# VH-VL binders against Small ribosomal subunit protein bS1c (rps1): the designs that were tried, part 37

Target 1, 263 residues: Small ribosomal subunit protein bS1c (rps1), of Porphyra purpurea (Red seaweed) (Ulva purpurea) (p51345)
Amino acid sequence: MTKNNESFTHRNFAAVLQKYKYDLNLGDIVAGTIFSFELNGVLVDIGTPVSAYLPIQEVSSNQELNNFNSLNINDTREFFLLDYNVESRQLILSIRRLEYIRAWKRIRQLLAEDSLLDVRIKGFNKGGMIVNLEGISGFVPNSHLNNFSKNTSSTNKFIKLKLLNVEEKSNNLILSHRRALIAQASSNLIVGNIIEGVINQITPYGLFIKAGNLKGLVHISEINVKQVERIPSQFKIGDTIKAVIIHVDKKQGRLSLSMKHLK
Below, E stands for the ipSAE of ESMFold2; O stands for the ipSAE of OpenDDE; V2 stands for 0.75 times the mean of E and O plus 0.25 times the DockQ between their complexes.

## First folded at step 20 (VH-VL; framework fv_masavibart)

Design d6 (from c6 with light chain S97N; at its last look DockQ between E and O 0.76; V2 from the best seeds 0.00; counts 0 for: pae E 3.8 > 2)
Fold by OpenDDE, look of step 20:
Structure d6 (fold): chain C 263 residues (1-263), chain A 124 residues (1-124), chain B 110 residues (1-110)
Amino acid sequence: as target 1 above (263 residues)
Amino acid sequence: QVQLVESGGGVVQPGRSLRLSCAASGFTFSEYAMYWVRQAPGKGLEWVALIWYDGSYKYYADSVKGRFTISRDNSKNTLYLQMNSLRTEDTAVYYCAKDFYYDFWDNPGAFDIWGQGTLVTVSS
Amino acid sequence: QSALTQPASVSGSPGQSITISCTGTSSDVGDYNYVSWYQQHPGKAPKLMIYDVDDRPSGVSNRFSGSKSGNTASLTISGLQSEDEADYYCSSYTDRNYWVFGGGTKLTVL
């Protein structure tokens, strides 16, 4: 959401430019005043002899919002100096780019805060869940999507997630449902406590246990496995088991369980 | 771009030790299980070792068990292979590889990204 | 650790379809769907072509497909091209928490 800086007057901007002998460079954030509408963009006064132009395609990161409805004559706001068009002799401005920069800044802040986030579900692919945070496309891998049924009916709904990895340069935003669930249940997840759940997956290296919305792993080393029997022969999906919490990885959203301590 | 770069290979005598490194970039290293795979000259691929994303579990091929140690430093995005008591049959190009899936939960993945490999030659 | 069994070599003409088999046991290929296939050109690192028996990574041609029946996994390459000439390896995770590779198959495009 582009906040109109109502406190910025053309006069003040000019004064600032004069005071700082501001050399405009591509990539700069500049203040400007919209003074004319054209067919495919708007003309913006940024206090330079060269006219500035905001193409309609640069109004928003959302294509549906690439219209002039949010812009008015004499509006003063910030723009990203995107390019210089030699043919038209105009500086090309972008709100879209500015929004992008601000979005990532916000995301970095959210990462630092490590807070639970309400994130919009945009869809699903084979690898996981596609989400949107602050206008940026994010991804929740299947491994971090605990007991969540990929259903198209979930599209456009919100889900509680936590940030897992943020890479602005590569435009990678990874989030975790597991982390969120563990964070929500953290007060009840105490090492040494017994948890009851249902086996929902059996692998060579352990049993995955569903306990409510939580997913825990009983590693093979934490199972009293009879020397002669494989894990699949001793357990079945759907079996209810008790296990002791031996480790809670809040950062990764992983719950480690043991069946050895139940003796 | 996801990239793995192996280093530390060279020529060593039998019984000696060597430490290989694998520098990872372009992905969240701490989120993935990592592997060492080797290939003797003119031979096929041989899995050597696996380490979980957090180093909590390590697995080794029988051929290297007790002699090799896989480790990782997630803060440095680096995978290691400490090779002790080297044998002539350990001569190979050693590849580091990334698991296809995040961590090692749900399913074992596959070796989706490989380094260029580093040659280890064990000879008298 | 026993390797998976692959034919030593296969050949085909451009445009043809070829299949490479990978035979394991119930402890690996049979009971689990952790089968992957790799392509390796001379002097290069292997490249993942198929994972989880029949899934294809992004960027891999749809000419490559995987399947499994019993203890045997198969890689099929349709519309064979000259660039497909390479060594192909299958791999599977095992109940002993090992990865195992096949012996490799040399594919020649005639």
Scores: ipSAE 0.661, ipTM 0.843, lowest interface PAE 0.8, mean pLDDT 90
Fold by ESMFold2, look of step 20:
Structure d6 (fold): chain C 263 residues (1-263), chain A 124 residues (1-124), chain B 110 residues (1-110)
Amino acid sequence: as target 1 above (263 residues)
Amino acid sequence: QVQLVESGGGVVQPGRSLRLSCAASGFTFSEYAMYWVRQAPGKGLEWVALIWYDGSYKYYADSVKGRFTISRDNSKNTLYLQMNSLRTEDTAVYYCAKDFYYDFWDNPGAFDIWGQGTLVTVSS
Amino acid sequence: QSALTQPASVSGSPGQSITISCTGTSSDVGDYNYVSWYQQHPGKAPKLMIYDVDDRPSGVSNRFSGSKSGNTASLTISGLQSEDEADYYCSSYTDRNYWVFGGGTKLTVL
């Protein structure tokens, strides 16, 4: 059973360390010095008699960086204690796992600071845009892209975003362009001020207005609509309108507008 | 895992009131629009009500307007349906459902994830 | 018309393709692309199969496809399987800010 194999491996590891009075556990982060290059990895001195080995596949999450060019003999750095290989009697180290842990730590700090970020576009799917932040894949829902054009020529370009939701356990990193745009324009977005723009989208529940790169909703309850006419018969995409700002939701990056308060 | 659990169904006389609850888990409840949909025994599906993520807008089927009130408590991840002046034609299994799209801003979604329903029977 | 019209029933043999229609007005089907389709097995909650006329959620087989022409939306099931036997409903978000459902179609696999 896997239980017996793990228990036996743990006892062998513990027995060697007890013999030499070392207190190390799998999952620890340890300092080590690279002292030898091997065919498929490097040997690392972590201050124990047990051999420690960094496989080439554990150098980086980016497979293009899984080579020896970034490593030098006598380099001292930190490693993650990933596993113990019973057959080779070696501790297996990882830089890849360490990078992942540190990337998520930075992401949590960026969320707490509510930072405005320049984030690299990796691609698009039906639901939105895929991005890379600190080497971690993130997602921007369509509703949080405003009027950003989904174009393959945008791949590897940068877009201004804010973190919206972060969950490491589910590998869930949600970001918002809409919130970033509101943050950039916040000094000019005052309740009661008039904004002018063009109708960009007509829905059953209201009009979406484009003013520069900002997008706002004039809800149907904020429109003077003749009862016998549908919204599409009274308004056309491309029409210029003026509206009053009635609410700014900075958290979700939403701009609520009214055409009733102009009169 | 997204989960919705309805409760509060039962047998009630015409003219009385009943309050349904829908407990949500496995997603950020406060960022999605929510729905009530009902199905009378042996009948098809009928939409009842919709509430936006923050409760700012609510919409009702004509058959329940003025009698039913949809609401939400985002701090408790719970959706509610207050049903007043109940009629025999309100007898149905009541489902809550989560909208498909993140929020409900620039596109209506769909009834993405459904609860298992709670039965309301209105009879004398 | 304030409700969507679906055929009451449809049947097919395993491996065949079938199509279920959903007809409304310009206000509920023609002018907007908010048609969705739901599968419901007896005693179960409905399951979303198609949204935005022709898009599939993750985990739905590509045997299911949607389309729209004029005021009629369609659900096509290719390679019919016994597990496809269920009730199918269309729905759409309308000009009046309400959802309407079709009456439902019972699919029988022979």
Scores: ipSAE 0.281, ipTM 0.637, lowest interface PAE 3.8, mean pLDDT 84
ESMFold2 (binder alone), look of step 20: mean pLDDT 90; pTM 0.938

## First folded at step 21 (VH-VL; framework fv_masavibart)

Design e1 (from d4 with heavy chain T28K Y57E; at its last look DockQ between E and O 0.33; V2 from the best seeds 0.00; counts 0 for: pae E 6.4 > 2)
Fold by OpenDDE, look of step 21:
Structure e1 (fold): chain C 263 residues (1-263), chain A 124 residues (1-124), chain B 110 residues (1-110)
Amino acid sequence: as target 1 above (263 residues)
Amino acid sequence: QVQLVESGGGVVQPGRSLRLSCAASGFKFDEYAMYWVRQAPGKGLEWVALIWYDGSEKYYADSVKGRFTISRDNSKNTLYLQMNSLRTEDTAVYYCAKDFYYDFWDNPGAFDIWGQGTLVTVSS
Amino acid sequence: QSALTQPASVSGSPGQSITISCTGTSSDVGDYKYVSWYQQHPGKAPKLMIYDVDDRPSGVSNRFSGSKSGNTASLTISGLQSEDEADYYCSSYTDRSYWVFGGGTKLTVL
């Protein structure tokens, strides 16, 4: 509906409701009872003299579920008051819109919680992985898709992800597999534990260590380097080392490591 | 949509200072390392500086070390380059760029998003 | 600061395949997988074409591919098109915590 049509419909609806002294507004969530099935929708009793109608297209956000299989006569449930059809003199209801509203509400909550999420894989494209959360389409960019192999066999399976960005206006979610992996790996990390990892980078200030999905840094001050030995001479990329965890940043999945405390 | 927009360029005399800004949008700014890269007229690309996602680490090219300072305000989604003691050889288009990867500690990545650039001209 | 070495220019005819080399030292291209390639048209900002030696960002044509052997990284452009005419730069992260760029290669499509 164009913005102009919405305003007109709103005014007409208000006039009709005033006539019957009902305090209903478009956009309200109302309770109703299904009492009749029609070819293209269902009639719903919402306690007003104006008949309410649920079109089949408004039954679900999932197009595959836009059928009457989930609806029964005498079922009472909540509906979103979508519109007023002047021609048919019926209130138009929607379950789809209600589901949408609730989905985004849940997603906002999930974002705030920053929890690990089980998300369904819907497919892949050149840019990353397509997923579904609470009925909303999401995307995992390649840059956030760590060691996950794009395989069609993974479709409809679940993957652990974290929300990165929520774009309600575009009806899109950005999620991260990398963040999820970090969160999982860091959850059990304890200061003082020994970790084994592989040197993936050597810098003048320390050694970067990869231990599975964990990332650590052994600062030069935490390396037992004999005064004569430079870090590059003692270590090589690809070397496996053991180190003690001296600090854990769970949010970033960063480990501060020490090789001095091993003895 | 991910976007970077540089500003602050202009004409300045040698020895003077200039501050560049880069406004970021469309991504979680505080989770990515950011870069400055410059290009002198008719010349190639030169890396200038790197700053970690939280500003905890900063690195500079030898050519600008001691004169330039990279910083960021994550609350404003803005990257800065303070340029002091400017020289004629600092004349260039300055680009801000975003790191490709989420976590610099894991992989440094690449410069996946670039701004349009801002021209800095140092001349007497 | 050391730079990566690229040929100054390469040329090819439409439909041909060309390769641009990028040679560094063991402290940059040799030991690291953090090699990237950028395309730059005149008056435009660079565009990422290849990262991590051989990975391609979304939206980049599959005609572009990357490889590495020893201290030399290579960008290959197959099925050369007129729009491919541009400057190409390689870049690498180094063990000294800095980035380096190649000198750039001008690609001419004949």
Scores: ipSAE 0.198, ipTM 0.688, lowest interface PAE 2.7, mean pLDDT 87
Fold by ESMFold2, look of step 21:
Structure e1 (fold): chain C 263 residues (1-263), chain A 124 residues (1-124), chain B 110 residues (1-110)
Amino acid sequence: as target 1 above (263 residues)
Amino acid sequence: QVQLVESGGGVVQPGRSLRLSCAASGFKFDEYAMYWVRQAPGKGLEWVALIWYDGSEKYYADSVKGRFTISRDNSKNTLYLQMNSLRTEDTAVYYCAKDFYYDFWDNPGAFDIWGQGTLVTVSS
Amino acid sequence: QSALTQPASVSGSPGQSITISCTGTSSDVGDYKYVSWYQQHPGKAPKLMIYDVDDRPSGVSNRFSGSKSGNTASLTISGLQSEDEADYYCSSYTDRSYWVFGGGTKLTVL
């Protein structure tokens, strides 16, 4: 399964199978029964006369778990048909590749269902938080962390997240705490209700306020400003304000607020 | 391998119109806010306009308000600047730039990746 | 004519540290973290060197650092190299204008 194994092609594999009249292709998922252990792998019967072999490095996506302890003679299970080794004349199987395929199928399903996830924190960088989901590394941008405090004491703890974007080709996941927080609070986020919060951030286009773990935007068009003043001169970070909920975007994880309708 | 390529610059007389385009590649264009920034010959940089990732919000420098319109077509990964009622002081190299921050929601205003620029000359 | 004031030029010898200042009002540079710094070599587009006052994008040397005190932001270049010779611009939100750039500073490496 090395990147530089050029001794066997899909056409060569097809020619062998035509000789024996079997309908198998590289990339297939096949059932097999373990029947023998070798030094660096196990022999598997997949119902063909050609020997099938699971190398130790193909047992798990976690290299620390690349051992045979969970495998027994006469166990039947599924394998990914990875390659053919011409030197050993064996079909090469993989559990690692099968785990990868199944992990990505579940990730795509979690994205489609917009599932609320408990995800383990692996660490932080300047741009956000690093997490692990289904054995795949994921990233939560700073803009999607809301008021979450980044520090080393949070490593290996869990955080509520939702998937935003996935890219299987680059093995990348983008996740959001902001979207998860909105989903958790959705029964209390009713348009027309008043929310109280503290100004956390002042921008040219409005005020971001912190209300508990939630972050909302009071757009500049929703602020009662003096004709000659800019929003920085009227407001200070740390000020407490009240605002009316005017829109809840659960899909984007955004809470829109207004100060125009208060009395 | 992010890339921005401006086009549509040229020589025009005062009062005329010109449309600039910026072709984007190598990143998810519909996830980032975009900017136009200009630089008059021998002068410094001047911010011109900003558009949010979905086109829902647009902001302009005072010097161009009412005359310039920023827009984007996310299906074509293209940013536009429509320049009307051009004046001699609009003469500059025009750059498009990608915002540094994903989604623009919380942290506006870093000009991450810039195009090569396109020259607009307004003269009689 | 810019709302952010930078020195017109600075110079230094290889290996030295130099600092470029960017001064505005408290509404321009004060409590807001929108200050960013750009390097521009002749005939080239600007390059982002520092964002959010003191953060570096990936691929920018740690010889470049940013800071802010009062209403002045500063770009410091340590271990000055000939490749650092360029124009440098700060940018921020100001109460006199929406987004603005400083007038620019020409850095000469002697």
Scores: ipSAE 0.035, ipTM 0.550, lowest interface PAE 6.4, mean pLDDT 82
ESMFold2 (binder alone), look of step 21: mean pLDDT 89; pTM 0.930

Design e2 (from d4 with heavy chain N107H, light chain V29I; at its last look DockQ between E and O 0.32; V2 from the best seeds 0.00; counts 0 for: pae E 4.2 > 2)
Fold by OpenDDE, look of step 21:
Structure e2 (fold): chain C 263 residues (1-263), chain A 124 residues (1-124), chain B 110 residues (1-110)
Amino acid sequence: as target 1 above (263 residues)
Amino acid sequence: QVQLVESGGGVVQPGRSLRLSCAASGFTFDEYAMYWVRQAPGKGLEWVALIWYDGSYKYYADSVKGRFTISRDNSKNTLYLQMNSLRTEDTAVYYCAKDFYYDFWDHPGAFDIWGQGTLVTVSS
Amino acid sequence: QSALTQPASVSGSPGQSITISCTGTSSDIGDYKYVSWYQQHPGKAPKLMIYDVDDRPSGVSNRFSGSKSGNTASLTISGLQSEDEADYYCSSYTDRSYWVFGGGTKLTVL
């Protein structure tokens, strides 16, 4: 709540509302009809004897959209009751604040759904990618960009991302490209399916397989290794192998694979 | 701050059982492999057991295989070592340790964080 | 499990450089880069000093360095200080999915 008027107290506002027997509170969402345009704002009828005023700077969360182009006389819409101006004796309305509230509500919903998101790239900094989701600025750390090339030409394009952290109080959105890629790659993976991949690493405990954007592991226990032959003798990096998916970790993008169950 | 705290040590007779616990804090416990390492009095370090981040795989030193069981409860951020059929040679300070790398999938790391240790004495 | 071989003791004067060797086999140090070094002061838990043959954890002095040749890993401590007096252990992952430690080396600063 931008305390615009030092002289305004909640008590004063309450007194004014009591006088008219209206049960309105600051922070309420109210319906109103635009009935007049002024130089710096719009007069809105909200059904109270007290005039309501929408300043031009409160029209949108996007500063470029802080104009009257989207508003018409006799339009009825919802407004956020932002403040009361004692001098003008007007209620101050905001669409911007309403949009903000709704944006975060949507983001919370998206977080709960854990869905793949199309997010607009706004730019880059040393630490990562700046993005916009529902009008809120978000950030993708370098560690989560998964080989995404930072290019200014990507600005205003959309990228698939997943929410990593959401903090409304701090206005902080952290997103991940890596997680999005993993989610995309794993969406069609089913336990029991046979996949083909290339060995990219051989360890004492198993074979790492690259299958697209997914990383698979054939643990040594899942390899038919003749007792006498070590894994390195049977496999080489770059070899293509088939394996059965025995477990999918969608969160990490990891596949547990077996070569024993290959018919 | 990353911290490991061992507990459960004490004096036991040969053939008895003891369960050690290691409480982890300050890091995402379920993303790291965990270890038990022991050190007999005046002796060197001996690797005892390894458990993967999700408990899917467990490995033991030959000296404890069949007698000791490593386990973890990720919901409680706790590592365990069940020691059965204890022998005098099992007398040692037992350390829990965290793997340096997350998930163990990509790389076996090193023991980057250690607890203070808990003393197990097996004596008749 | 066969322990890695370390010298029982090494000594040096302040400001000198010393090297501790750790000898294994092709099944551990030879084939893999999973070699780590630990410092242990009396009555204290071990501290990781080097991992992956030659990498240093955050907070470890650049006086500590690691290397490997064949089946032998080496820890070098340059500019020896009194505080470096401790036991040092090497460790390696093996082809049998085991960790193995060296016997330890006592470093004395003269």
Scores: ipSAE 0.401, ipTM 0.725, lowest interface PAE 1.6, mean pLDDT 88
Fold by ESMFold2, look of step 21:
Structure e2 (fold): chain C 263 residues (1-263), chain A 124 residues (1-124), chain B 110 residues (1-110)
Amino acid sequence: as target 1 above (263 residues)
Amino acid sequence: QVQLVESGGGVVQPGRSLRLSCAASGFTFDEYAMYWVRQAPGKGLEWVALIWYDGSYKYYADSVKGRFTISRDNSKNTLYLQMNSLRTEDTAVYYCAKDFYYDFWDHPGAFDIWGQGTLVTVSS
Amino acid sequence: QSALTQPASVSGSPGQSITISCTGTSSDIGDYKYVSWYQQHPGKAPKLMIYDVDDRPSGVSNRFSGSKSGNTASLTISGLQSEDEADYYCSSYTDRSYWVFGGGTKLTVL
């Protein structure tokens, strides 16, 4: 674990600060006052004799916002204590890393609250939709889009989503439009109620039905009171059908339908 | 790293039963559909069975329907294949496989990651 | 027999391109986008090479490409290498049937 004598280590850094009676560690959030602008960064007073520096690249996660327009001399604010540059003998600060930490804190809170979100669309790939939540890139799989039209004109527009899976270490953020749509419609989705829609997809295991922006499944076991082994050929994409709601899975955003007992 | 490990293969006589297991790791097991695919010695691949992420729906090839049962225990990250009334034509290497897409529901995937297989030999 | 027909074997020289066909009825392979291709070396498990007709998983060489026209899907391997020698299988899922595999094609690199 111990680094070479020529290299500065985290243990060496802590020892230096302890000699000067400062209780700081790399990774801390510190308060600092901006006191000087340089060409490629700003100097910050964090209350230690060691110089502290915020590089221009560490101002924002958006490189187009990496400028000093939002910073003023004598402004006091929080910074992330990112590193120590042994060559320049400076503590390196970051606002970008602080924004990232706070973004993930907000994301974890939103997941715990099961919040319905308005999220910016960044683009699409063959597997789904790419979105931006709190400056973090996220993904909505095709199965969770409910046949939302993938169209470049929808880039930078907002879409209703819920968080589905969150893994900070892999920077993995999965969201669902399907689950959001079910949540928005929940007062009208009562087991036993009839829903009318069009067949938009046929599979060996059932019919997918679109009713407005909602999507539901009539499983093959629910098509007829008498068990069928194959989807009957009279069902075609585009046909209008009526079905009874038999189950609403709010967690996965799934709507289960039946034609079995429909009069 | 996604990993699938099959076990439970062996030699049995026709008419007997075996249960195969597939231990899964490196992914969120309860969010993916799972498959069994088999390959008789010197022959091609044959899809055997599919189970949804939560075990709610199960589908089988006609060659095994009524004799084989796919199941999963999401608390143990384990997929199973119960094989009853075994026949000599069931002799094969049995692979488990993970679906490529996150959610099978309305977007069928592909056989993404495969285990190394377990051999089942049915002979008298 | 197999609902999908592949040639039993195909051969090519290093550096050449080859194409493996996979043909079925319209109900088995027709207009559907759920065609996938698998490579299998002797004694090994299959490996996914192409999904959704023409998409490559991460880590698969861009020398492998897929296409489909009418009732025929094709796997094209450009710049053949000796390590490409293997069995290749197509698979399809349709609105009326579950997954079915082709009979397999043995690729020999001369």
Scores: ipSAE 0.219, ipTM 0.623, lowest interface PAE 4.2, mean pLDDT 84
ESMFold2 (binder alone), look of step 21: mean pLDDT 90; pTM 0.933

